# VHH binders against Deoxyribodipyrimidine photo-lyase (PHR): the designs that were tried, part 14

Target 1, 134 residues: Deoxyribodipyrimidine photo-lyase (PHR), of Oryza sativa subsp. japonica (Rice) (q6f6a2r38to171)
Amino acid sequence: GPVVYWMLRDQRLADNWALLHAAGLAAASASPLAVAFALFPRPFLLSARRRQLGFLLRGLRRLAADAAARHLPFFLFTGGPAEIPALVRRLGASTLVADFSPLRPVREALDAVVGDLRREAPGVAVHQVDAHNV
Key: E = the ipSAE of ESMFold2; O = the ipSAE of OpenDDE; V2 = 0.75 times the mean of E and O plus 0.25 times the DockQ between their complexes.

## First folded at step 3 (VHH)

Design q6 (framework vhh_7qbe_3)
Fold by ESMFold2-Fast, scan of step 3:
Structure q6 (fold): chain B 134 residues (1-134), chain A 117 residues (1-117)
Amino acid sequence: as target 1 above (134 residues)
Amino acid sequence: QLQLVESGGGLVQAGGSLRLSCTASGFTNYMGWFRQGPGKEREFVASISWSGGSTYYADSVKGRFTISRDNAKNTLYLQMNSLKSEDTAVYYCAAEGSWTYEEYDYWGKGTRVTVSS
């Protein structure tokens, strides 16, 4: 089934080790590849207030446009990391690929996502790619 | 273009219940309810993430209102219990769209809720 790359730290498509790993898995199984980014949980985002987040939003829009140019499905969620297990289940994905990070908030989010998948979708493989591995 | 259509408003007596619905014409990310009472600014009521894993409520409605969604039907719900005269307002559905096409927050035209004393 499909491979989902959960983009955590490396917000780019070029020279992205986790994305290359996810693409290799998808190609090997002749399955679709999708990229997902989840902003941390917060109250509803109003479009009229985008100026306060302009730097982040412009970066994510360019990323989405680049993904579209490569015919790569890109999902941007504003409800936080909890969207990721739901996306994996909705797509019937076989594998979730995520960036490894030593940062506590990212590790806690990843641990929560992995815990959810182990309970609710135990057949899904989870791969963590450490970009700092030398 | 994404369209949101609210329904379920009406006249209800204090202490009663109503369920509002909002149907979207396509994919929605984060969704929520806002309201505007007579002579008031539009205020936040409740919001829900795409998966339903995160919900937020205004303090004035906590414990009385419940937000939920059915993504298979592209429909958002607001179950309103223990209604008060202060809940009288036009209720608006709002949604975040897909950022892939530079589409953002969308709003419905509103549905009126009147709570009689």
Scores: ipSAE 0.136, ipTM 0.494, lowest interface PAE 3.9, mean pLDDT 80

Design q7 (framework vhh_7qbe_3)
Fold by ESMFold2-Fast, scan of step 3:
Structure q7 (fold): chain B 134 residues (1-134), chain A 117 residues (1-117)
Amino acid sequence: as target 1 above (134 residues)
Amino acid sequence: QLQLVESGGGLVQAGGSLRLSCTASGFTDYMGWFRQGPGKEREFVASISWSGGSTYYADSVKGRFTISRDNAKNTLYLQMNSLKSEDTAVYYCAAEPYDLGFEYDYWGKGTRVTVSS
């Protein structure tokens, strides 16, 4: 089934190891690839500066436009990480690929997403990619 | 460009029901319904997250209206029951593109609902 890349840490299409890994899995299984990003409004938004938030949103909009130009489905969610398991189930995805992050809010979100999938879609494989600075 | 097309409006008698639909030409995140009655400002009616896990309603419609969506069809619905004359309005579909739930930037052109006594 389709491969979903949950873009978490490395918010770019070029020079992105997790995306390359997801693309390789999709190609190997002759399956579609989709990219998803989910904002962390609490507590991330509470601590974020307005200028940093503006830069992030402008970057994500540009990223979405670039993905569209490359005919790569891109889903941007503002309802938080809980949208990711719903997307995985909706698409009947075989695999979720996620960026690894040592940051606590990201780890907690990832743990919650993995827990949801183990309970509601136990056949879905989850891959975490630690893509240092590439 | 994202396009929103609304349908389902019409004339209905008080106490009746109508189901409004809004079809999007592509992916949408948060979606909602707003309305503008005669001589009134545009007001919020209901909204729904992409997964349907979060729904919000204006107090004036709670218990009578139900918002839902079918993501496979890219379609948003508003089931309106127990309609009252004060529900007479143009109903607008809205979708949030790449914002933090602050605003709805994409709008349909509206569908008119008239509730007669």
Scores: ipSAE 0.026, ipTM 0.362, lowest interface PAE 4.5, mean pLDDT 79

Design q8 (framework vhh_7qbe_3)
Fold by ESMFold2-Fast, scan of step 3:
Structure q8 (fold): chain B 134 residues (1-134), chain A 118 residues (1-118)
Amino acid sequence: as target 1 above (134 residues)
Amino acid sequence: QLQLVESGGGLVQAGGSLRLSCTASGFTNYMGWFRQGPGKEREFVASISWSGGSTYYADSVKGRFTISRDNAKNTLYLQMNSLKSEDTAVYYCAAEPYDLGWSEEDYWGKGTRVTVSS
């Protein structure tokens, strides 16, 4: 089934070890690859979000455009990390690849996502890739 | 361009119920409902994340309204129970597109009218 790369820290497509790992897994199984990014959860207020997140949103739009140019599906979620397990289930994905991070809020989000998948989709493999392993 | 189509509005007596629907032409992130009553500004009613894991409600509707979605049908619902005369309004569907489109056409429907009679 498809491989999903959950982008957490390294918001780039070039020289991204976790993405390269995810691409290798997808190629080995002749499966699609998709990239997902999730913003932390907050109320539905479009104008306030856009204004306050201008720099981040410009970076994400550029990233989405680059992904499209490479024929790589890109999903942006504004409902937070909890969207990731739902995407994995919806796509019938075999594997979730995530960036390793020592930061507490990122680690807590990853633990919550992994916990959800173990309960609701126990057949999904989860790979954490350390981009700083050099 | 993302298109949103609301349905389900109508006339109902106080204490009654209605279910509103909104169908999107494609993938959406957060979806929600806003309303505009006679002589008032448009106000927030409820919102739901793509997975349904996060919901938010205006204080005036908590306990009476339930927001839900069916992503396989690209459809958002608002179940309205224990309706009051102050719920009379045009109800608008809103959606955040996955591609970060922010034009007025990208995230608002044309509305559906709800009238609650005493």
Scores: ipSAE 0.238, ipTM 0.565, lowest interface PAE 3.0, mean pLDDT 81

Design q9 (framework vhh_7qbe_3)
Fold by ESMFold2-Fast, scan of step 3:
Structure q9 (fold): chain B 134 residues (1-134), chain A 117 residues (1-117)
Amino acid sequence: as target 1 above (134 residues)
Amino acid sequence: QLQLVESGGGLVQAGGSLRLSCTASGFTDYMGWFRQGPGKEREFVASISWSGGSTYYADSVKGRFTISRDNAKNTLYLQMNSLKSEDTAVYYCAADSGWEYSEYDYWGKGTRVTVSS
């Protein structure tokens, strides 16, 4: 099935080792590739605090436009990392690829995602790619 | 060019139930319901994340209304129970495409709910 790249640390399409790894896996299995980015959960409310994050999404929107130009599906979620296992299940993905990050919040999010998949989709492979190691 | 189409509005007796639906023409992230009653400002009713793992409700509807979604059908639902006269309003479906984090990106035209005694 498809390969999903969960973009975390390296928010770029050029010189992205995890994306190259995900593309290689997809090519080797003749499967589609999709990219996903997930923000922290937010209520769907008209709050001023939500507006303060608009500058971040301008950068992600440009990234998504670049992905579209390469015919690469890009999913942006505002419901947090919990959206990632749901996307993996919905697409019937064989593999989830994620950036290696030493940051605690990112590690905790990845551990939670892996735990969900181990319970509800145990056949899905999870690859964590270190940008400085092949 | 995402479009949202609400349905299910109508006249219902106080204490009754009604289910609203909203069908999207494509992918949506967060979705929610808002309402505007006669002579009132638009107010939040309920919202749901794409996976359904997070839901939020206005205090006025908590315990009476349930929000849910079916992503295979691109459809959002609002189950309204124990309806009161103050629930009379035009109900609007709203969706976030995930691209604008400052406001709702898309809105439907609304469906009218009238609760009579």
Scores: ipSAE 0.013, ipTM 0.433, lowest interface PAE 7.9, mean pLDDT 80

Design r14 (from d4q with T28E D29N G52E; framework vhh_7qbe_3)
Fold by ESMFold2-Fast, scan of step 3:
Structure r14 (fold): chain B 134 residues (1-134), chain A 121 residues (1-121)
Amino acid sequence: as target 1 above (134 residues)
Amino acid sequence: QLQLVESGGGLVQAGGSLRLSCTASGFENYMGWFRQGPGKEREFVASISWSEGSTYYADSVKGRFTISRDNAKNTLYLQMNSLKSEDTAVYYCAAEPYDLGFYSPEEYDYWGKGTRVTVSS
């Protein structure tokens, strides 16, 4: 099934080790590749200052446009990390690839997503790529 | 490529109502209404997620305006009630391609030509 790359740290398509890993897995299994980015819950977006929100959203728009230019499906979710397991199930994905991070809120989000998939889609492989330690 | 066409503007007395419409094919994005009054900058009015129906409003219009969509007709609506003279503006339908729910005009890439609303006392 498809490979989904959940983008967390490296919000870019060029020189992205986790994306290269996900692309390699997809190629090896002759499966589609998709990229997903999940924002924090809506209260976070609504509480952000206008200028800071504008720069974040413009950056995400550029990222989505770059993905479209490369014919790479890109999914953007405003409801937070809980959208990721739902996407994985909807696509019938075989593998979820995510950036490794030692930061607590990122680890907590990853743990929640992995826990959901273990309960609801136990056949899905989860890969974490640690480009930071090399 | 995406074409947005607004309609429903006109002259109305204070306290009256108008319904604006915006038509386009392939509405799968976050869409909104913006307005520009005489001598003012373009400002946010309301937005709606096409897929989910979640809505957001500027404080100045909360409780008076209602944004809605009809997916079968590919049409976005703005129901404007209890109109005030300060609501006089050209109203623009706008779409952003990534369903992000923006508040700033510069974040929207697709715009209609606008429909004029004049509220007289």
Scores: ipSAE 0.000, ipTM 0.113, lowest interface PAE 11.5, mean pLDDT 75

Design r6 (from d4s with T28D D29N S54Y; framework vhh_7qbe_3; at its last look DockQ between E and O 0.02; V2 from the best seeds 0.00; counts 0 for: pae O 12.8 > 2, grease 33.7 > 24.2, SAP .881 > .668, off the site)
Fold by ESMFold2-Fast, scan of step 3:
Structure r6 (fold): chain B 134 residues (1-134), chain A 118 residues (1-118)
Amino acid sequence: as target 1 above (134 residues)
Amino acid sequence: QLQLVESGGGLVQAGGSLRLSCTASGFDNYMGWFRQGPGKEREFVASISWSGGYTYYADSVKGRFTISRDNAKNTLYLQMNSLKSEDTAVYYCAAEPYDLGFSEYDYWGKGTRVTVSS
């Protein structure tokens, strides 16, 4: 089924090694490719507080527009990492591709996502790509 | 297209229960409930992420209210138990738009009135 790239570290579509890897996997299996970004866990944000996050949110909106221009499905979730396994199951994805990171909070999020998929979707392959050694 | 339609409000005695519903076409992100009591500003009640993996509650309603959603039906719910007179308010359904960084507007329903009598 589809390949999902969970964008973590490199928030760009150009010169993104994990995205290139995901695209290669999708092409090899003649499957669709989708990109997903999950924000951080937080309560509801009204417009005044969203303006305070304006730089981050405008960056994500530009990413979404760039993906649309490339005819690449882009899923922006305003929740945390728990949205990713739910998306993988909803799409019937075969593979999740994620950026490798040594940072503790990113590693903990990735480990939680992988643990969920092993329990609820054990057939899904997980690939981690280190952007510094392609 | 983004559309919010609320239902379920009414008159209930203290200690009773009500379930509010909001039909929310076109929303794939955080959704929530807010309320505005007589002579008060609008306050946060509860919110839920798209997957339901994250839920948040105002301290005043924790343990009494439960937020949930059914994405297949595009419907948001608020189950309200052990209602108190201070829960009397107009309850508003709210949704975060996909274009968070560009939206100058919050997306609200028209509100549904809940009156808790002693």
Scores: ipSAE 0.453, ipTM 0.732, lowest interface PAE 1.7, mean pLDDT 84
Fold by ESMFold2, look of step 4:
Structure r6 (fold): chain B 134 residues (1-134), chain A 118 residues (1-118)
Amino acid sequence: as target 1 above (134 residues)
Amino acid sequence: QLQLVESGGGLVQAGGSLRLSCTASGFDNYMGWFRQGPGKEREFVASISWSGGYTYYADSVKGRFTISRDNAKNTLYLQMNSLKSEDTAVYYCAAEPYDLGFSEYDYWGKGTRVTVSS
């Protein structure tokens, strides 16, 4: 099945080690690749600086355009990280790739998503890569 | 606004030790140290999560440098042991509060100079 890359930390398509890893897995298994980004809930986002939030949103528009130019499916969710297991199930994905982040809210979200997948889709492989240790 | 102030730099002989400190104000989750040697680009040295549970080091400093933090004092540390002349650089403290944005390190101090003599 398809490989889903859950974009958590490196919000770019170029020079993204985790994306390259996911693309390699997809190629090796002759499977499609998709990218997913899920916005964290608003109360959590209130700690972010207004200027950086604006940069994030503009960056997401650029990412969507870049993905379209590369014919790479890009899924943006506003319902938070809980949308990721639903996407994995709907696509019949075989693999979820997530980059590593030392940020506690991101780490906790990843743990919750992995827990959901272990209960509802135990055959899905989860790969976590660390783009910042390369 | 988050403010970062480094201290602890100076002159030291090769083989010696120094401890750098960085005081931070405001919210942060993830902090690190970078350095820039004479005529070189700024390079990563070490980083640490808010909890202290995740630490990362550049290969050139592994086993010699230790990053730590004291969240009660809002202070980040870099213990530098077995110093070599190639460790000579301006050392910068950096912070990345939780952020879904464009950069892993949004806040930078002004730096503290470390000179290692033969």
Scores: ipSAE 0.000, ipTM 0.128, lowest interface PAE 12.2, mean pLDDT 76
Fold by OpenDDE, look of step 4:
Structure r6 (fold): chain B 134 residues (1-134), chain A 118 residues (1-118)
Amino acid sequence: as target 1 above (134 residues)
Amino acid sequence: QLQLVESGGGLVQAGGSLRLSCTASGFDNYMGWFRQGPGKEREFVASISWSGGYTYYADSVKGRFTISRDNAKNTLYLQMNSLKSEDTAVYYCAAEPYDLGFSEYDYWGKGTRVTVSS
């Protein structure tokens, strides 16, 4: 099945080791690769200031454009990380790759997603890659 | 915080077999084994994904060692067959092992000693 890269920290495709890892896995299994990004709902976004949100949205637009240019499927979710397990199951993905984030809400979301997959999709491999410690 | 505890080390004759275990507590996603021989640097041995769908081995142990895991028991295993004297080392369990190539090691066990006599 496909490999899904859940982008948690680095909002870029170039020099992204988590993406490279995911791409390698996909190539090795002759499976497609997809990238997913989830916008955290309340209360996480409520604390974000206008300028921060603007920066995030502009970054996501660039990311989407880059993905399109590379013919890389890109999924943006506004419902939060809870949509990630559903995507994995919907695509019949064999692997979920996630990068590391120092933010507590993101870590908690990752734990929740991994927990869901442990229960509902135990055949899915989960990889966490710290792209900044290479 | 993930804690790792290795067991199963000991003295074995060349050509023999040994099975190592690593008990994990907490988040145990991608896990692996490393070893450090006398006067040598720590080196990668094997790694396995959560589901076991992906396994990786060092060239020096391919065909002889098998990594596996029992998620229900939160335990990682290393079956070592056809052991050689050069396999003598302290073996360490780790989470998010080097084999991924893109991550720093976050959690390590204290190690278990394996001695292979000629």
Scores: ipSAE 0.000, ipTM 0.221, lowest interface PAE 12.8, mean pLDDT 85
ESMFold2 (binder alone), look of step 4: mean pLDDT 80; pTM 0.822

Design s1 (framework vhh_7nfr_2)
Fold by ESMFold2-Fast, scan of step 3:
Structure s1 (fold): chain B 134 residues (1-134), chain A 120 residues (1-120)
Amino acid sequence: as target 1 above (134 residues)
Amino acid sequence: QVQLQESGGGLVQPGGSLRLSCAASGFTFSDYYMSWVRQAPGEGREWVSSISWSGGSTYYADSVKGRFTIARDNVKNTLYLLMDSLKSDDTAVYYCAKEPYDLGSEFDYWGQGTQVTVSS
């Protein structure tokens, strides 16, 4: 099944080590590659002002355009990281690739996603890529 | 304590060039996207440019594409904006802004700004 790259720390498509790793895994298994981005809920997003929404939409448009130019499926979730396990199951993915991040909220989110996959899809491989150390 | 300190603004003639710098401290600079945002007199904030944590990806507003270059030095914890072919419309206060790890979210820290005035 497909390889899903869950974009966390390195929010780009060019020169991205975790994406490169995911692409290599997909190529090796003759499987499709997809990119997923999940918005982390933040207090200021609960009552987002027009200006805050402008920054968000610009960033998302930039990512979507880059993914389309590379013929790469891109999935956006506004409900946060909890939607990642559902995407993995929906696509029948074999592997989830995620960035290593020293940031506590990102680490906690990754731990929660891994826990959900252990329960719901125990056959899915999870690869955590540390661009700092590779 | 996160601190962002801009410098390099000033008065310049149309067609001139300026280099803005932003010295960052209080966080792991190399782990975050950084951006430049400007605000012209009487107008709202306009995003100008962003650079990825490694410097491998850069993004520009259509109004500055081809004229401005964003760069970073992760050893010196410094963000740069190289501004060429300046126009009167580029007159604004330029802010260095730290992006949270959430793409496209509002910036979590801002500098105090540096004034750029382009006039004949």
Scores: ipSAE 0.000, ipTM 0.182, lowest interface PAE 11.7, mean pLDDT 77

Design s10 (framework vhh_7nfr_2)
Fold by ESMFold2-Fast, scan of step 3:
Structure s10 (fold): chain B 134 residues (1-134), chain A 120 residues (1-120)
Amino acid sequence: as target 1 above (134 residues)
Amino acid sequence: QVQLQESGGGLVQPGGSLRLSCAASGFTFSDYTMSWVRQAPGEGREWVSSISWSGGSTYYADSVKGRFTIARDNVKNTLYLLMDSLKSDDTAVYYCAKYEWSGLDEFDYWGQGTQVTVSS
């Protein structure tokens, strides 16, 4: 089924190695490709980063518009990373591709998502792609 | 029509415990991430915790980690927040929340809230 790219750290469509990897997997299996970005819930963002919220959302809207121009389905979630396993299930996805990061908060989010998928959708392949390790 | 109804709040002494419930209807509850958010007197809304559609992944704000447990019952369409070791700073109206996007537009679905007061 479809390939989902979960955008964690590299918030761009150009020169994105994880996205290129996901696109290659989708092409090889003749499957659709979807891109997902998950924020923490809006109340958390307002409390933690009120000054930056408008700038962040504007950047994400431009990213979504760029994805639409490339005929890439783009999903924006404000419920946090926990929305990613739900998206994988709704799409019947075969593969989740995620950015690799050595940073603890990003790794903790990824570990939680991978743990959920192992329990609830064990047939889904998970690929972690390190765009900065060349 | 999304409906969320919280219950279980009340007055409790510091160090006490409460169990909040949220009854959900009007959508396929088992397909969505659910969250608890709170608003303290004079403050903005603060995210507290989230749970994935399956219950397999849980997330907590640092201020409540180790004291609160989020849980769900997909058969009963109910979200729970088990609150232990309550502090005066936990005094707030607690809301269960569902977030949904349609294209680029965000739709927040919130319950009526339940008041939690922690005082001696």
Scores: ipSAE 0.006, ipTM 0.284, lowest interface PAE 10.7, mean pLDDT 75

Design s11 (framework vhh_7nfr_2)
Fold by ESMFold2-Fast, scan of step 3:
Structure s11 (fold): chain B 134 residues (1-134), chain A 120 residues (1-120)
Amino acid sequence: as target 1 above (134 residues)
Amino acid sequence: QVQLQESGGGLVQPGGSLRLSCAASGFTFSQYYMSWVRQAPGEGREWVSSISWTGGSTYYADSVKGRFTIARDNVKNTLYLLMDSLKSDDTAVYYCAKEYDLWSGEFDYWGQGTQVTVSS
């Protein structure tokens, strides 16, 4: 099945190592590629500065438009990372690719997502890409 | 440069206990999932247990739940498998693996394995 790239840290389509990795996996298996971004729940959002949240939202709108122009499916979830496992199951995805992040809320969310998939979709592969250190 | 080195295997009687260790080097241990995988004579690989990078989540095969405990020490860069109530069916070579894929058994690196034999 398709490859889903869960975009966390590198919120762009150009010069994105995790996206290139996901695209390579999709090409190798002759499968579709989809990109997903999930806004974090309220506790994490409360720590964001107002101006930085504005830049993030503008960037996400631009990213969604750019993905559409490239005919790349883009899913934006405002309910948080818990929606990622449901998307993976709905699409029948073979693989979830995610950015590695040292931030505690991101690590906890990724661990929860992985745990859900382990229980409910045990055939799905999960790849973490540390794009910051390449 | 990545190395995984298992120890602690041996011969034990049914109902006995063993503690396996895996010393990791050549990568930032605290940032990766780690797993134990075993292979019994004439069988394929069987995933046994996995632990998240923080130790906050642990996962176990149904065959070992309640008997085995996976743990890690990120200061010592060491992975552990505490094995209680051992059965003859637990006889296998046990491998430490740096996990690239938590469930499909896809791994970046493997150790050389340590033999566990459960018999009288």
Scores: ipSAE 0.000, ipTM 0.134, lowest interface PAE 16.0, mean pLDDT 77

Design s12 (framework vhh_7nfr_2)
Fold by ESMFold2-Fast, scan of step 3:
Structure s12 (fold): chain B 134 residues (1-134), chain A 119 residues (1-119)
Amino acid sequence: as target 1 above (134 residues)
Amino acid sequence: QVQLQESGGGLVQPGGSLRLSCAASGFTFSDHYMSWVRQAPGEGREWVSSISWSGGSTYYADSVKGRFTIARDNVKNTLYLLMDSLKSDDTAVYYCAREYSLDWGEDYWGQGTQVTVSS
């Protein structure tokens, strides 16, 4: 089935090592490629909220436009990384590719996603790609 | 303790240029998107520009696009805003801000540096 790239650290479509890896896996298996971005819940900040929302919408609009230009399916989730395993199951994906990150919240989120997939979809391969080799 | 300290503001005439700097400490600078935001007298805060962890991606408000350039030096833990073709509407206190590690939005702000564009 499809390869899903869960975009975390490198929020771009050009010169993205993990995306290149995911594209290579998809090509090798003659399968589609999809990109997913999951937002983490934010603190509720009333007076800064409109600017944060504007910034979010601008960034997401840019990513969506770039994905459309490259004919890549792009999925955005505002409910956090818990939606990633559900997407993998919904698409019948064979593989999830994720950015390697030394950041604690990213590692914890990835561990939770991998744990869910091991229980609910144990046939799915998970690959972590380190763009900076450390 | 997160600390962000801006410098480089001042009085400049329309059409002039300024370079703002922000010295960051108390966190791993290279793990965060960084932003510049501004606040004009009597107005709310306005986002100006953002830069990704590596500097590979930059974003600008429509009002400053083509005139401002955001840059960072991860060895020096310093954020920059290069401001060209300044207009009276650019008059504001400019704040350096740290973005969330995994998402859009700012969680820490500096004390600000005043930019005044007038003849």
Scores: ipSAE 0.000, ipTM 0.154, lowest interface PAE 12.3, mean pLDDT 77

Design s13 (framework vhh_7nfr_2)
Fold by ESMFold2-Fast, scan of step 3:
Structure s13 (fold): chain B 134 residues (1-134), chain A 119 residues (1-119)
Amino acid sequence: as target 1 above (134 residues)
Amino acid sequence: QVQLQESGGGLVQPGGSLRLSCAASGFTFSDYYMSWVRQAPGEGREWVSSISWSGDSTYYADSVKGRFTIARDNVKNTLYLLMDSLKSDDTAVYYCATYDLGEWSEDYWGQGTQVTVSS
């Protein structure tokens, strides 16, 4: 099945080691590659100032355009991280690739997604890629 | 018609070097992340290295990091793998590949190029 890259911290296509890894896994398995980004739900967004949200949304539109130019399906979800396991199941994906992060909110989101997949799609492999490998 | 043609393999002694090439045609090569993949006798396909569409970013499997270098020439539509300090464990058929396989003909996969590291 397809390989899905869940973009968490490295919100770019250039110089993105997790995406390069995902592309390599997709090539090796003769499968498609998709990129997904999930916006956090309303309570989290309300903690940010208006201009910060505007900057993020402009960046995501640029990412979507760049992904299309590179022949990568780009999925943007406004319902938060719970959309990621649903996408993985919908696409029948074999593998989920995510950014490694030491930050607690990112780790908690990833742990929740991995827990969901372990219960509802136990055959899916999950890979975490560190942009700075010692 | 998408086509990938690998070359440059051969028989080499441990510690030797080889330069693999992949000639690409039938698609906009410069728009794609490209990868090298290998398959050793009796084993499945193993990812080796990937390079961004511009050539500015590269990523390597731990087993080859520091010994192999991936590069591309977007003017000539060619992907390269420069292999140094070859080990017997590097013996495999090497293929160049990308992620858009569902849109391509089954003939896109070439014969690969055989690398044999033996005394």
Scores: ipSAE 0.493, ipTM 0.799, lowest interface PAE 2.0, mean pLDDT 82

